VH-VL binders against C2 domain-containing protein 2 (C2cd2). Designs and how they scored, part 34

Target 1, 194 residues: C2 domain-containing protein 2 (C2cd2), of Mus musculus (Mouse) (e9q3c1r45to238)
Amino acid sequence: EPDELRRRESDTLLSWILTRDSWGNQWQAAWVTALNYEAEKRGGPLRLSFQKDPRPQSLQLTVEKVSSVVKSTQEKVVICHVVGETLQFLVSAGPASATGSECQLYDVHLSPFHLKVEFHMEEKREDIQIRWSFTHVPETAIKIQPQAPGEKQALGVNMLSEALEDLFKHLVNAASPSVFLSTKPTQVKEAQSL
Short names: E, the ipSAE of ESMFold2; O, the ipSAE of OpenDDE; V2, 0.75 times the mean of E and O plus 0.25 times the DockQ between their complexes.

## First folded at step 19 (VH-VL; framework fv_patecibart)

Design S3 (from Q6 with heavy chain T108F; at its last look DockQ between E and O 0.59; V2 from the best seeds 0.00; counts 0 for: pae E 2.7 > 2)
Fold by OpenDDE, look of step 19:
Structure S3 (fold): chain C 194 residues (1-194), chain A 125 residues (1-125), chain B 107 residues (1-107)
Amino acid sequence: as target 1 above (194 residues)
Amino acid sequence: QVTLKESGPTLVKPTQTLTLTCTFSGFSLSTSGVGVAWIRQPPGKALEWLAHIYWDDDKRYYPALKNRLTITKDTSKNQVVLTMTNMDPVDTATYYCAHEYYDDSGEFYGAFDIWGQGTLVTVSS
Amino acid sequence: EIVLTQSPDFQSVTPKEKVTITCRASQSIGSSIHWYQQKPDQYPKLLIKDASQSFSGVPSRFSGSGSGTDFTLTINSLEAEDAATYYCHQSSSWPRTFGQGTKVEIK
């Protein structure tokens, strides 16, 4: 019974997120920000730059596990483990010494993907902080494809793709994206938050 | 089995900064819901909560001492560090680190279920 | 901050007698009260969490009750080994606070 109550709470929160008009944009932006931060922090010979993918992303999430942490009577964190079908990123990769024109653009897909999502709620606040992190599971497949495969890139692309995959695995596991969503009616607030 | 152990100087001069380290095992601060606190007890006196840090790096301080306290965590080392600046003889106390109770249900937190042995810190010229 | 006031400060009790310690909060804290036992030169040990839930390994003679502002720790039949100082602690709000303690001695 307690588990069911938690699940209901989580489902309600997730549903709430999905009703936000700007959620998709904020979701992607948060990933991009977090991944770029980690990429910069790590450094190395291979430079990665993440950017928004203009292609529509389906964010259908299924809840697997729910827990809650009460920090005080006015402060609660709801934690849910969720599963999605495909997580997609657009990443520019090249030597750290290379100029932007020398970088190759890649599509990166994770499928299926697991996330730990935390809803940080405070009674005195008019917004909810949502933080999430990627959880690697053996069934998660990573697909990396150059957007513009050229004939001359065939051999180099394979090696780069392997290196990119390892680096990406590190970065996505290290990243901690977060957003703040207003609990107030979305019509005016969401426009202001963009 | 959860264990905690405090380490650091046992003697500090007035105005100096105290740095204490809590090394723990049996749990991780990467686990959602986990928290570690510092509590002190002057000789023959009551317990006083000082600071708390959560898995999500949320930090809480005793307001009267907030400007003197810093709590940090190193998840990879299973350590929590407390620094307290401008030490005074009145700060002489046994300092404890403690694990906040956590179960899989996670609905009720706040109790400190496991404590370190404590370390006596004396502030004296 | 929430102030916890324990009563009494000191109690000398004959073995096998019932001991009652009270903790009053300056405001309502629901059931977010915890009880600790501390023996001389030892760290505090959790006895009761969330007002009435016994912690693992705690003898059945220890029990907690109460809600809101008034809480009670009861030792149904005092044993010699129960000589200690007992503290209540609230986790309802920040900062966390403790009672001033109740010293229980064996008569």
Scores: ipSAE 0.777, ipTM 0.900, lowest interface PAE 0.6, mean pLDDT 90
Fold by ESMFold2, look of step 19:
Structure S3 (fold): chain C 194 residues (1-194), chain A 125 residues (1-125), chain B 107 residues (1-107)
Amino acid sequence: as target 1 above (194 residues)
Amino acid sequence: QVTLKESGPTLVKPTQTLTLTCTFSGFSLSTSGVGVAWIRQPPGKALEWLAHIYWDDDKRYYPALKNRLTITKDTSKNQVVLTMTNMDPVDTATYYCAHEYYDDSGEFYGAFDIWGQGTLVTVSS
Amino acid sequence: EIVLTQSPDFQSVTPKEKVTITCRASQSIGSSIHWYQQKPDQYPKLLIKDASQSFSGVPSRFSGSGSGTDFTLTINSLEAEDAATYYCHQSSSWPRTFGQGTKVEIK
C-alpha cells in the first residue's frame, strides 16, 4: 500500500540497517545476550546456554507491514513486521546440575521466522534503539540437530529433544533483544536486554 | 470491549501518599503503541493531565508534579498504578485513567478514546 | 507548555440553534487536537479526534475544523442532550494540556 510518509520512514531505516557492516555481529550478540538472560531467569532442571556462532550468518529480511507511533513532534517509534527465511542458534544444553562436560551442542533452526521490530527515535539523540521480539506463527518450523555428538546421553534422547524444543520456544518468545546504533560511523551502543 | 476502572482510597489526610490502581480489560499494555494516562479534575474545574505510561515503559509526568508522581505498570495483572506523595487539600479531585492507542494503519491517534468512570479523592483533615 | 484557550467560557443557546466553540493554541500543533464532551457527573467522552475526525457513534451534528493554532467545534443543531462542558486537548507536545472548558446550556 503506497504511503509516502511510511515509505520514506521505511526506506530510511531499511537503508540504514542494510548498509551497516556491523549489523550481523550486533544482531547475533543481542540475541545471545537476551536469550541467556531469559535462560538464567527461568531456571529449572534443563538449562540452555546460547553461544555466538563463528560460522558466517546471512540475514535476509522482508518487511511486510510498517506503522508509526508519534509520541510528540520529537519522538517517534516505527514498528515493522519482518519475515526471514532461517534463524540459527548454537545452543549448549544439559542438566542444571551439570559441570560442563555433560552438555551437548545443538544447532537450532527456525524457518521461516517472524519478528516485530521497533525503531525508537528521538530528535535530540544521535542514536536509535532497535528492539525486536519473536512473533509466534504456526508455520515456523524448528529443527534441532546435534552439532557434534561426542558424548550423548542415551536414555531419553527423544524426550530431551522435545523438552529442548519446548524450552527453546519459551525462551525465544520471552526474549526482547535490543541494540543502540549510533548515527555516527564509529560508535555502536552495546546490545541491551530490556 | 475496552474498559478501565480506578480504585483506591477516597479520603486521604494531608501529607499522606495516595496510591491509585487502574485495572483494565480488552487490551494489553504489551501491545505496541498502547498507552495509559492519568487525568484529574478538581471539583468544578478543568481536566489536568498528570502522567502517562506506554507499552515500552516510557513514562511521562506533568513537570510541576514530577517529584510527587510515580507511574508503574504490571502487564500480567492488567494494571497501572499511580502514586502521588505529600497530598494537599488542593489535590482534591476526581482521578481518571484513560486509554490511548495508535492504530497500525499509519494514522496518528493521540486521543483518550476510553476513560474509566473516575474516583473522587478528597484530601482533608 | 502549550496553552489552549477556549472561547466562550459559557453559552446559553436556544434548541436547534448552531453552537460554535473555539480553541486557540499558544503555538502550532498541526491537527493534533481532540474534543471531549462531559455531561454533569459523567466522565469525558471523545467526540472529535485529530481536529476533524468524528469518533464512532458521535452524532453527525458535531463537527470539528481548523489547523495550526485555531480550531473550532460546531454543533449544527443543538439538542437538549448536548448540554455539557466541552474540552479541547492537544497531543502535539509534552505535557499534554486541555483547554479550560466551555459550558453549553439550553435556554
Scores: ipSAE 0.426, ipTM 0.741, lowest interface PAE 2.7, mean pLDDT 82
ESMFold2 (binder alone), look of step 19: mean pLDDT 92; pTM 0.942

Design S4 (from Q4 with heavy chain T108Y; at its last look DockQ between E and O 0.02; V2 from the best seeds 0.00; counts 0 for: pae E 14.2 > 2, placed apart)
Fold by ESMFold2, look of step 19:
Structure S4 (fold): chain C 194 residues (1-194), chain A 124 residues (1-124), chain B 107 residues (1-107)
Amino acid sequence: as target 1 above (194 residues)
Amino acid sequence: QVTLKESGPTLVKPTQTLTLTCTFSGFSLSTSGVGVAWIRQPPGKALEWLAHIYWDDDKRYYPALKNRLTITKDTSKNQVVLTMTNMDPVDTATYYCAHEYYDSGEYYGAFDIWGQGTLVTVSS
Amino acid sequence: EIVLTQSPDFQSVTPKEKVTITCRASQSIGSSIHWYQQKPDQYPKLLIKDASQSFSGVPSRFSGSGSGTDFTLTINSLEAEDAATYYCHQSSSWPRTFGQGTKVEIK
């Protein structure tokens, strides 16, 4: 059965990712990189900067559905829909020219979160490229909270808070993080556009 | 291997519209994060950025030239096209297209691969 | 618009000596600065990205440093083939801008 085969293959790939020792760091780094890329590309008067969060975060992902499996003589792509409990970001926000002392840090949580995940495999390579993107669904709740006391001291108006949330949504929806994971436990390769 | 090449007229008369085509290979402009820019250099002068186009069709133009510039892409042909209206002798320059650096989700904003450039002379 | 000012505009340097080129931004740009080498009648080539990261294939004698508003490109032990014009370029804001260039010649 094609659907069952696609589900089983997706479950196996997801399990393989989650057992990599370095996955948590690579996951967060890929998100931070992709989101900062979108923020820099967009520009504008209100700027967000995403940062690595040293606090431990639980990552629980399940495959909800498989949308396609594409095969060729040298390539295979598995595309699936994944749901997770909570996605967390540490975000600095302020005027476009702001320095660290002029910016406010925020915790941003999305729960639940939905991703489209692509596993790109080439039979002649020793790594797998994993690319994913955020899927907007109505039940996803976004919570934005300042880390420091005196919330809204830096940006402190409801309209600015709405602008912050809208900007965050835009960046997350535009980002497409990716990693290369070695089929051997001790290495990771990265693709270049060169 | 990533390559870019500029093509178009090398001599243009004042007031005419210049159309330059950047033909590239080794990457796709449909890939998230990918961008192509046009930069020019008048003879003996500094580099001047003109325009950008990204995979999602986001476009940026040098403000003083915005009313004269149009950038478009054709992803199936691996081409980016720049048009510049109302050419003037001061627009005489070598025109380059360039790929913006991208490394496994890391974006630096640098122009890592350039075309060889095409000299466009604006003269009667 | 962010203005990048390079110093010096020109320098003539004895082979094997150290070359220092500075680039000053009119406002803070973090580390979003890049350096290019352009030899006569050639297209520019990327040397350093993101202030200090060497691009693939660039000789180790080239290095970059700095953050905020003040940035430096260094050529340790200048070679004859390094005679060129060097440009800094910022990607912190739109429009993207370049410095005016620094021409380096062998004395």
Scores: ipSAE 0.000, ipTM 0.501, lowest interface PAE 14.2, mean pLDDT 80
Fold by OpenDDE, look of step 19:
Structure S4 (fold): chain C 194 residues (1-194), chain A 124 residues (1-124), chain B 107 residues (1-107)
Amino acid sequence: as target 1 above (194 residues)
Amino acid sequence: QVTLKESGPTLVKPTQTLTLTCTFSGFSLSTSGVGVAWIRQPPGKALEWLAHIYWDDDKRYYPALKNRLTITKDTSKNQVVLTMTNMDPVDTATYYCAHEYYDSGEYYGAFDIWGQGTLVTVSS
Amino acid sequence: EIVLTQSPDFQSVTPKEKVTITCRASQSIGSSIHWYQQKPDQYPKLLIKDASQSFSGVPSRFSGSGSGTDFTLTINSLEAEDAATYYCHQSSSWPRTFGQGTKVEIK
């Protein structure tokens, strides 16, 4: 009973953290950065460039499992498994030799998505490092759609879409986005970041 | 069953760099909470912690030797590598790699499983 | 760094007698102390974790106690196979540190 209560309290706290505006505001940027890093690292004939989707993203995350690792009296990592409904990316794809104008823009959706999220906490630090990674589950569907379907895109788009899907799947699994969250009451900082 | 085994040269000349590899089984460094450490023991002397690496690539070093030590992991190979530069006869010791025990954050830091150790002699 | 001082450094004990080894930390470490047994030409084996938790497979004659700065390893009835050097280890802070060891010999 005490352990369950502690777990519930932890879950509530983590859920609260994950709903903070500061987290939400950094979420997409962190993904974009991490994905672009992996894309560049991988290289290949197909160049991918991730960018922020200007459309509002629903960041409703459900915490399912929580664990912790104590590294010292001053250092603790809290690990949780979270589930979200839809993870959306905007990606430009084209030949590596192509100029930006020759690239096709795609909407990529993952639904539902599972993440492993790590909260790295240090006693002397005023911020918490949050790192997460995508966990592949069979239920996750990947949807890739050209943002501007042109008439000429029928056959070439399908092949590119398949290649893009495989590449994206690799990149999202390899990516390790991270953000720093201030432990200070966010109302003032959140207001400043707006 | 968790097992660890140290491998590398058993004889090193002064000023040379020691490279030791810890190959392990029964666990993965991709698993959250997992850590591997290197500990050495000079003949007839006490145990000395050298370095530690976690699943999240967090690395810790003994401060007095920090500038000489590098610890890395290859998760795909289940290996942890320790390099120690500018070896001296005083660094002659049995070197151990060990798995750090953890239990959902309640217990931390104990080395529950050790390798058999490898004796490294530094001599001209 | 946290310094761990064991006492005694050496003791010769008759079988079936009680053995007590102490470990003192230079600062409070809560319960983050661990005990190891090392026999000659062998690797150290974990006996007690977190001051008082017996590790799997460890005989019941071994026990640990203490908190804060003062810790004790007890062998309730010494057996011949218990001849070894015992080390305390702290995981409260970095760097990790060990005691200097206590050698237990059988009379």
Scores: ipSAE 0.759, ipTM 0.895, lowest interface PAE 0.6, mean pLDDT 89
ESMFold2 (binder alone), look of step 19: mean pLDDT 92; pTM 0.945

Design S5 (from Q4 with heavy chain Y107V T108Y; at its last look DockQ between E and O 0.69; V2 from the best seeds 0.00; counts 0 for: pae E 2.02 > 2)
Fold by ESMFold2, look of step 19:
Structure S5 (fold): chain C 194 residues (1-194), chain A 124 residues (1-124), chain B 107 residues (1-107)
Amino acid sequence: as target 1 above (194 residues)
Amino acid sequence: QVTLKESGPTLVKPTQTLTLTCTFSGFSLSTSGVGVAWIRQPPGKALEWLAHIYWDDDKRYYPALKNRLTITKDTSKNQVVLTMTNMDPVDTATYYCAHEYYDSGEVYGAFDIWGQGTLVTVSS
Amino acid sequence: EIVLTQSPDFQSVTPKEKVTITCRASQSIGSSIHWYQQKPDQYPKLLIKDASQSFSGVPSRFSGSGSGTDFTLTINSLEAEDAATYYCHQSSSWPRTFGQGTKVEIK
């Protein structure tokens, strides 16, 4: 079957990506950069600043749909629609007038989350460019916990949840974050946000 | 229903810059795998590919014309724009924009839907 | 740049007869070749993609074959509405290129 063959190709690429050291080093930085860019671009009633989470995180991705684009005999893009169980990150948030010391840290979990992932490959390149974006953000549950739950909170989680839903919706419609993964075991590539 | 339509001037003087707009409906250039091309046909002659733009902003140009061509897209307006500088009477042709076909989300490189074309005459 | 050479340039054919149009590529292009029909004063219409795959709504009398460098478009039983110019087009490499065209008329 053509659909099953394409799904196996994507499972192989996902497995390869998840085992690369450069992926682990780059994905959070690219994610944080894209979120901060979009947050500043759109503005709003809250001051939001996304931070790299030092805690280890393993993405649990399942392939839903796969397609591919062959631009020439040397250039291929594999496009996957995937579902993940939980994505976590840190957000510093407060009212729009707040300074950094007036903002509080929150743990944010998205479950489930839907992504479109593109693997851009050229025969002569020594890396693979990976681009991704959210899909179906209204169907994603957002769970928010203050990182210091015994402290007074400047704003309620409901207001933060609304701001995050709006932001993630715009990531679907805006530029995709990207990462370059080396095909050589020791190389590290700078992440590309757009 | 996928449609494309070319618009722009039909008469241009030598050395002037031509700007053509392809306005389309029934698809989006934000959709992964989608591409739009410009192709021209001089009167009584064969088809000649000029440029491509893809959803990922990958752009390709016919090499002999690369320094004269610029292709851009505006995804929010469903438009692709071709600019060609330093027009010459030899550039007189019907200009088409076309959607690049894919099956099951794969692009095969065929042009499945074409605009009606616009004749551009370059004459003093 | 891959050159596509069609033959013949022109063909006048009795109705109901078989029409064969060839396209030769200057390099191997696998199956990355497509065929279009263009009637006078009309835009081209896709007939066959990827050497042999019929596009949606194309009559079954049209078929394509070949791989590598030699390709054919066949019209098994020519009908009056098939009078047109036919082009081949390759997508294996940049730049994209077309054949010079084959005009088919009813005799």
Scores: ipSAE 0.495, ipTM 0.776, lowest interface PAE 2.0, mean pLDDT 82
Fold by OpenDDE, look of step 19:
Structure S5 (fold): chain C 194 residues (1-194), chain A 124 residues (1-124), chain B 107 residues (1-107)
Amino acid sequence: as target 1 above (194 residues)
Amino acid sequence: QVTLKESGPTLVKPTQTLTLTCTFSGFSLSTSGVGVAWIRQPPGKALEWLAHIYWDDDKRYYPALKNRLTITKDTSKNQVVLTMTNMDPVDTATYYCAHEYYDSGEVYGAFDIWGQGTLVTVSS
Amino acid sequence: EIVLTQSPDFQSVTPKEKVTITCRASQSIGSSIHWYQQKPDQYPKLLIKDASQSFSGVPSRFSGSGSGTDFTLTINSLEAEDAATYYCHQSSSWPRTFGQGTKVEIK
């Protein structure tokens, strides 16, 4: 019974998030920000730059597990383990010494993807902080493809793809995206994650 | 099995900084919902909560001592560290670290498992 | 901060008698009260969480009740091993606070 109640709560919260007009944009922006942060922090010979994918992303999430933490009567964290079909990123990759023109753009897809999502709620706050992290599972397939495959997909491109995959795995696991969503309905634009 | 153990100096001079380490096993601060607290008890006196740290690095301090207290975690080492500056004889106490209760995906504010405590004496 | 006041401070009780300890909060805390047992030279042990839920391994003679501001720990039939100091603790708000303790001795 308690688990069911928690699940309902999480489902309600997720549903609420998905109804937000700016959720998709905020979701992607948060990922991009977090991934770029981690990429910069890591450094190395391969420079990665994450960009927003202009293509719409499916944000259909299924809740698998729910837990809650009551920090006080005014503070509660709901934690959800969720599964989605596809997580996609646009990544520019190249040597750290390379100019922007020497970088190759890649499409990166994770399918299926698992996330741990935390809803940080405070009674006196008009917004909810949502933080999430990627959970690696064996079932998750990573697909990396050049966005504009040049005629000469030489051995070098394949090596870069492998290196990119490993680096990406590290970065996505390290990233901790977050957004703040207003609990107030807005008629026109619901964007609070600056 | 959850276990906690306090370590650090047992004697501190006035005005010095106390650094205590809580080493724990049976749980991880990387796990969502996990919290660890420091609580002290002067000899023959009541328990006093000092600080709390959560998995998400949320930190809470006793207000009267906030400016003197710092709580940090090292998840990789399963350690929580408490520092307390400008120690005074009045700070003589047994210091405990404790695990906040977690069961079936619910975390409550109760402390279910405690360390044995370490007596810290502040004296010239 | 929320102040917890226990009553009495001290009890000397004959074995097999019922012991009642009260804890009053300075404001309503719902059911966010917890009870601990501390024996001499030992760390506190959790007895009751959330006002009335017995912790694992706690003898059935221990029980908790109450809501809002007034809470009670009851030992239905005192055993010699129950000689200890008992503390209430609130987790309703920050800072966390404890009662001043109730020492229970065996006659």
Scores: ipSAE 0.712, ipTM 0.866, lowest interface PAE 0.7, mean pLDDT 89
ESMFold2 (binder alone), look of step 19: mean pLDDT 92; pTM 0.945

Design S6 (from Q3 with heavy chain Y108W; at its last look DockQ between E and O 0.58; V2 from the best seeds 0.00; counts 0 for: pae E 2.6 > 2)
Fold by OpenDDE, look of step 19:
Structure S6 (fold): chain C 194 residues (1-194), chain A 124 residues (1-124), chain B 107 residues (1-107)
Amino acid sequence: as target 1 above (194 residues)
Amino acid sequence: QVTLKESGPTLVKPTQTLTLTCTFSGFSLSTSGVGVAWIRQPPGKALEWLAHIYWDDDKRYYPALKNRLTITKDTSKNQVVLTMTNMDPVDTATYYCAHEYYDDSGEWGAFDIWGQGTLVTVSS
Amino acid sequence: EIVLTQSPDFQSVTPKEKVTITCRASQSIGSSIHWYQQKPDQYPKLLIKDASQSFSGVPSRFSGSGSGTDFTLTINSLEAEDAATYYCHQSSSWPRTFGQGTKVEIK
């Protein structure tokens, strides 16, 4: 029964965030920011730059596990493990010494994807902090494809793709995106967050 | 099995800084919901909570000692460190680190597992 | 901060007798009270969490009750090994606080 109550709470919270007009944009922006941060931090011979994908992403999430932590009467964290169908990123990759024009653009897809999502709630706050992280599972397939269909995948491109996959795996596991969402949604506030 | 062990100097001079390390096993501070606290007990006196750190790096301090206390974690080493500046004989106590426990039925945290404690004496 | 006041501070009890320790909070804390047993020269051990939930491995003679501001730890039949100091602790608010302790001795 306690688990069911927690699940209901989590489902409500997830439904709430998914109904936000700005959620999609914030979701993507948060990923991009976090991934770029990790990429920069790691450094190395391969330079990665993540960009917003203008294509719509499916943000349908299914809850698998829920827990909660009450830090005080005024502070609560709801933790949920969620599953989504496809997580996609746009990434520019090339040698660290290369100029932006020498980099290739790739579509990266993870399917299915698992996340740990934390809802940080404080009574005195009008916003909720949502933090999430990627959980790797064996079932997750990673697909990397160049955006430019016409370029013959030279041997070099294949090697880059393999290196990119490994690096991406590292970065996505290290990334910790977060957003703040207002509990008092006004159309005006949502517009300002865009 | 969850275990915690305190380590550090057992003798500190007045005005010096105390650094204590809590090394633990059986859990990770990368796990959501996990917390570690420092609690001290002067000889023959009651327990006093000092500081707390959560998996999300949220830190809490006893207000009266906040300016003297720093709590940090090294998740990779399974360690939590407490520093306390400007030590005074009144700070002589057994210092404990403890794991905060959240079970599936409860949302409130209790200290379910404690270290053995380390006696720190402040003396000139 | 929330002040926890235990009663009594000390009691000497004959084995097999019932022991009752009370803890009063300066404000309502719901059920966020926990009880610990500390024997001489040992670290505190969790007995009861969330006012009434027995921790794993704790003998059935230990029980907790209460809500709001008034809480009770009960030992229904005291054993010699139960000689210790007992502390209540609240996790409702920051800072975390403990009671002053209740020392239980065996007659």
Scores: ipSAE 0.787, ipTM 0.907, lowest interface PAE 0.6, mean pLDDT 90
Fold by ESMFold2, look of step 19:
Structure S6 (fold): chain C 194 residues (1-194), chain A 124 residues (1-124), chain B 107 residues (1-107)
Amino acid sequence: as target 1 above (194 residues)
Amino acid sequence: QVTLKESGPTLVKPTQTLTLTCTFSGFSLSTSGVGVAWIRQPPGKALEWLAHIYWDDDKRYYPALKNRLTITKDTSKNQVVLTMTNMDPVDTATYYCAHEYYDDSGEWGAFDIWGQGTLVTVSS
Amino acid sequence: EIVLTQSPDFQSVTPKEKVTITCRASQSIGSSIHWYQQKPDQYPKLLIKDASQSFSGVPSRFSGSGSGTDFTLTINSLEAEDAATYYCHQSSSWPRTFGQGTKVEIK
């Protein structure tokens, strides 16, 4: 059936992506970049700077829904709903008037998290453009822990939680992060929504 | 329920620029897979596709008119705007905007919902 | 650009008779053809998508068939309300194109 063939093509693409060593890092780097961009653009009561956690992480992604859009015989977009178990990152946060030395580093965990991922393919192009957007759902829990135990905190974790929730709403509403991938073995360009 | 409505001037003079607005409801142009098209029909003649814009801001234009057409969207206002420069009496037509069909399989192509259309007359 | 040629340009048909309208594409377009009905002084309405799939609310007397380059819209038993101009439309390639139309009137 054409529907079964389309699903197998999408599964093959996802399997190909999942076997790449840098897949998790590419996605996390793009997401951190998008957060920093939105935080700087939006502003607010807190000074925020997001960082990829250098420690090993497992995202444990699950694809729950796959559909596709055919714009012509040469142009296709595969659209996936993706759920991850835990996304961990670092944020340096302090009051908006603070300098870098006055900001404190926090470990932040999102569990679970939901994404909409689009794979844009054109026959004439040699790369695949990937677009991502964060899907805000009530079940996502935000866990925040200061990195430096025992030190006096410049701000409370509830202030940071509020700022993060507000930022996530803007990220969903304003722009989707994106990553360009080549179909040939080359380095992946770091990119986000323009 | 999906609806679209065209608005703009009904009379323009030759060489002027036409700006038409398609205002819609019942869908969002930020939703993956959604597109809006402009199609025109000169009185008593066939339908002619002019331009398309998709949720991902992918834009397509009829090649012979590409240098005269600009399509843009404002997803927060549920609007798509078509601008056509250097109008000529041959451009007299009813202008429609239309929603491109989206189903859960993600296959497109048909214009499933149309606006009522707006007649634009180009004359001195 | 893919040219769609409809045949005939015009039909005058007695009620209850069968109407057949053809659309021929200048190159293969698979099943990426759609049919619209436009009644006098109205906007077009989708009848058939993807060559043969009836759109919601379309009477069963309308059907479509074909693949590749030759496509047919059939009205099995013409009703008075079916007096209209019918257009085919391809979505296989850019630019999107329409046929020149087939006008069907009641004798």
Scores: ipSAE 0.438, ipTM 0.755, lowest interface PAE 2.6, mean pLDDT 81
ESMFold2 (binder alone), look of step 19: mean pLDDT 92; pTM 0.945

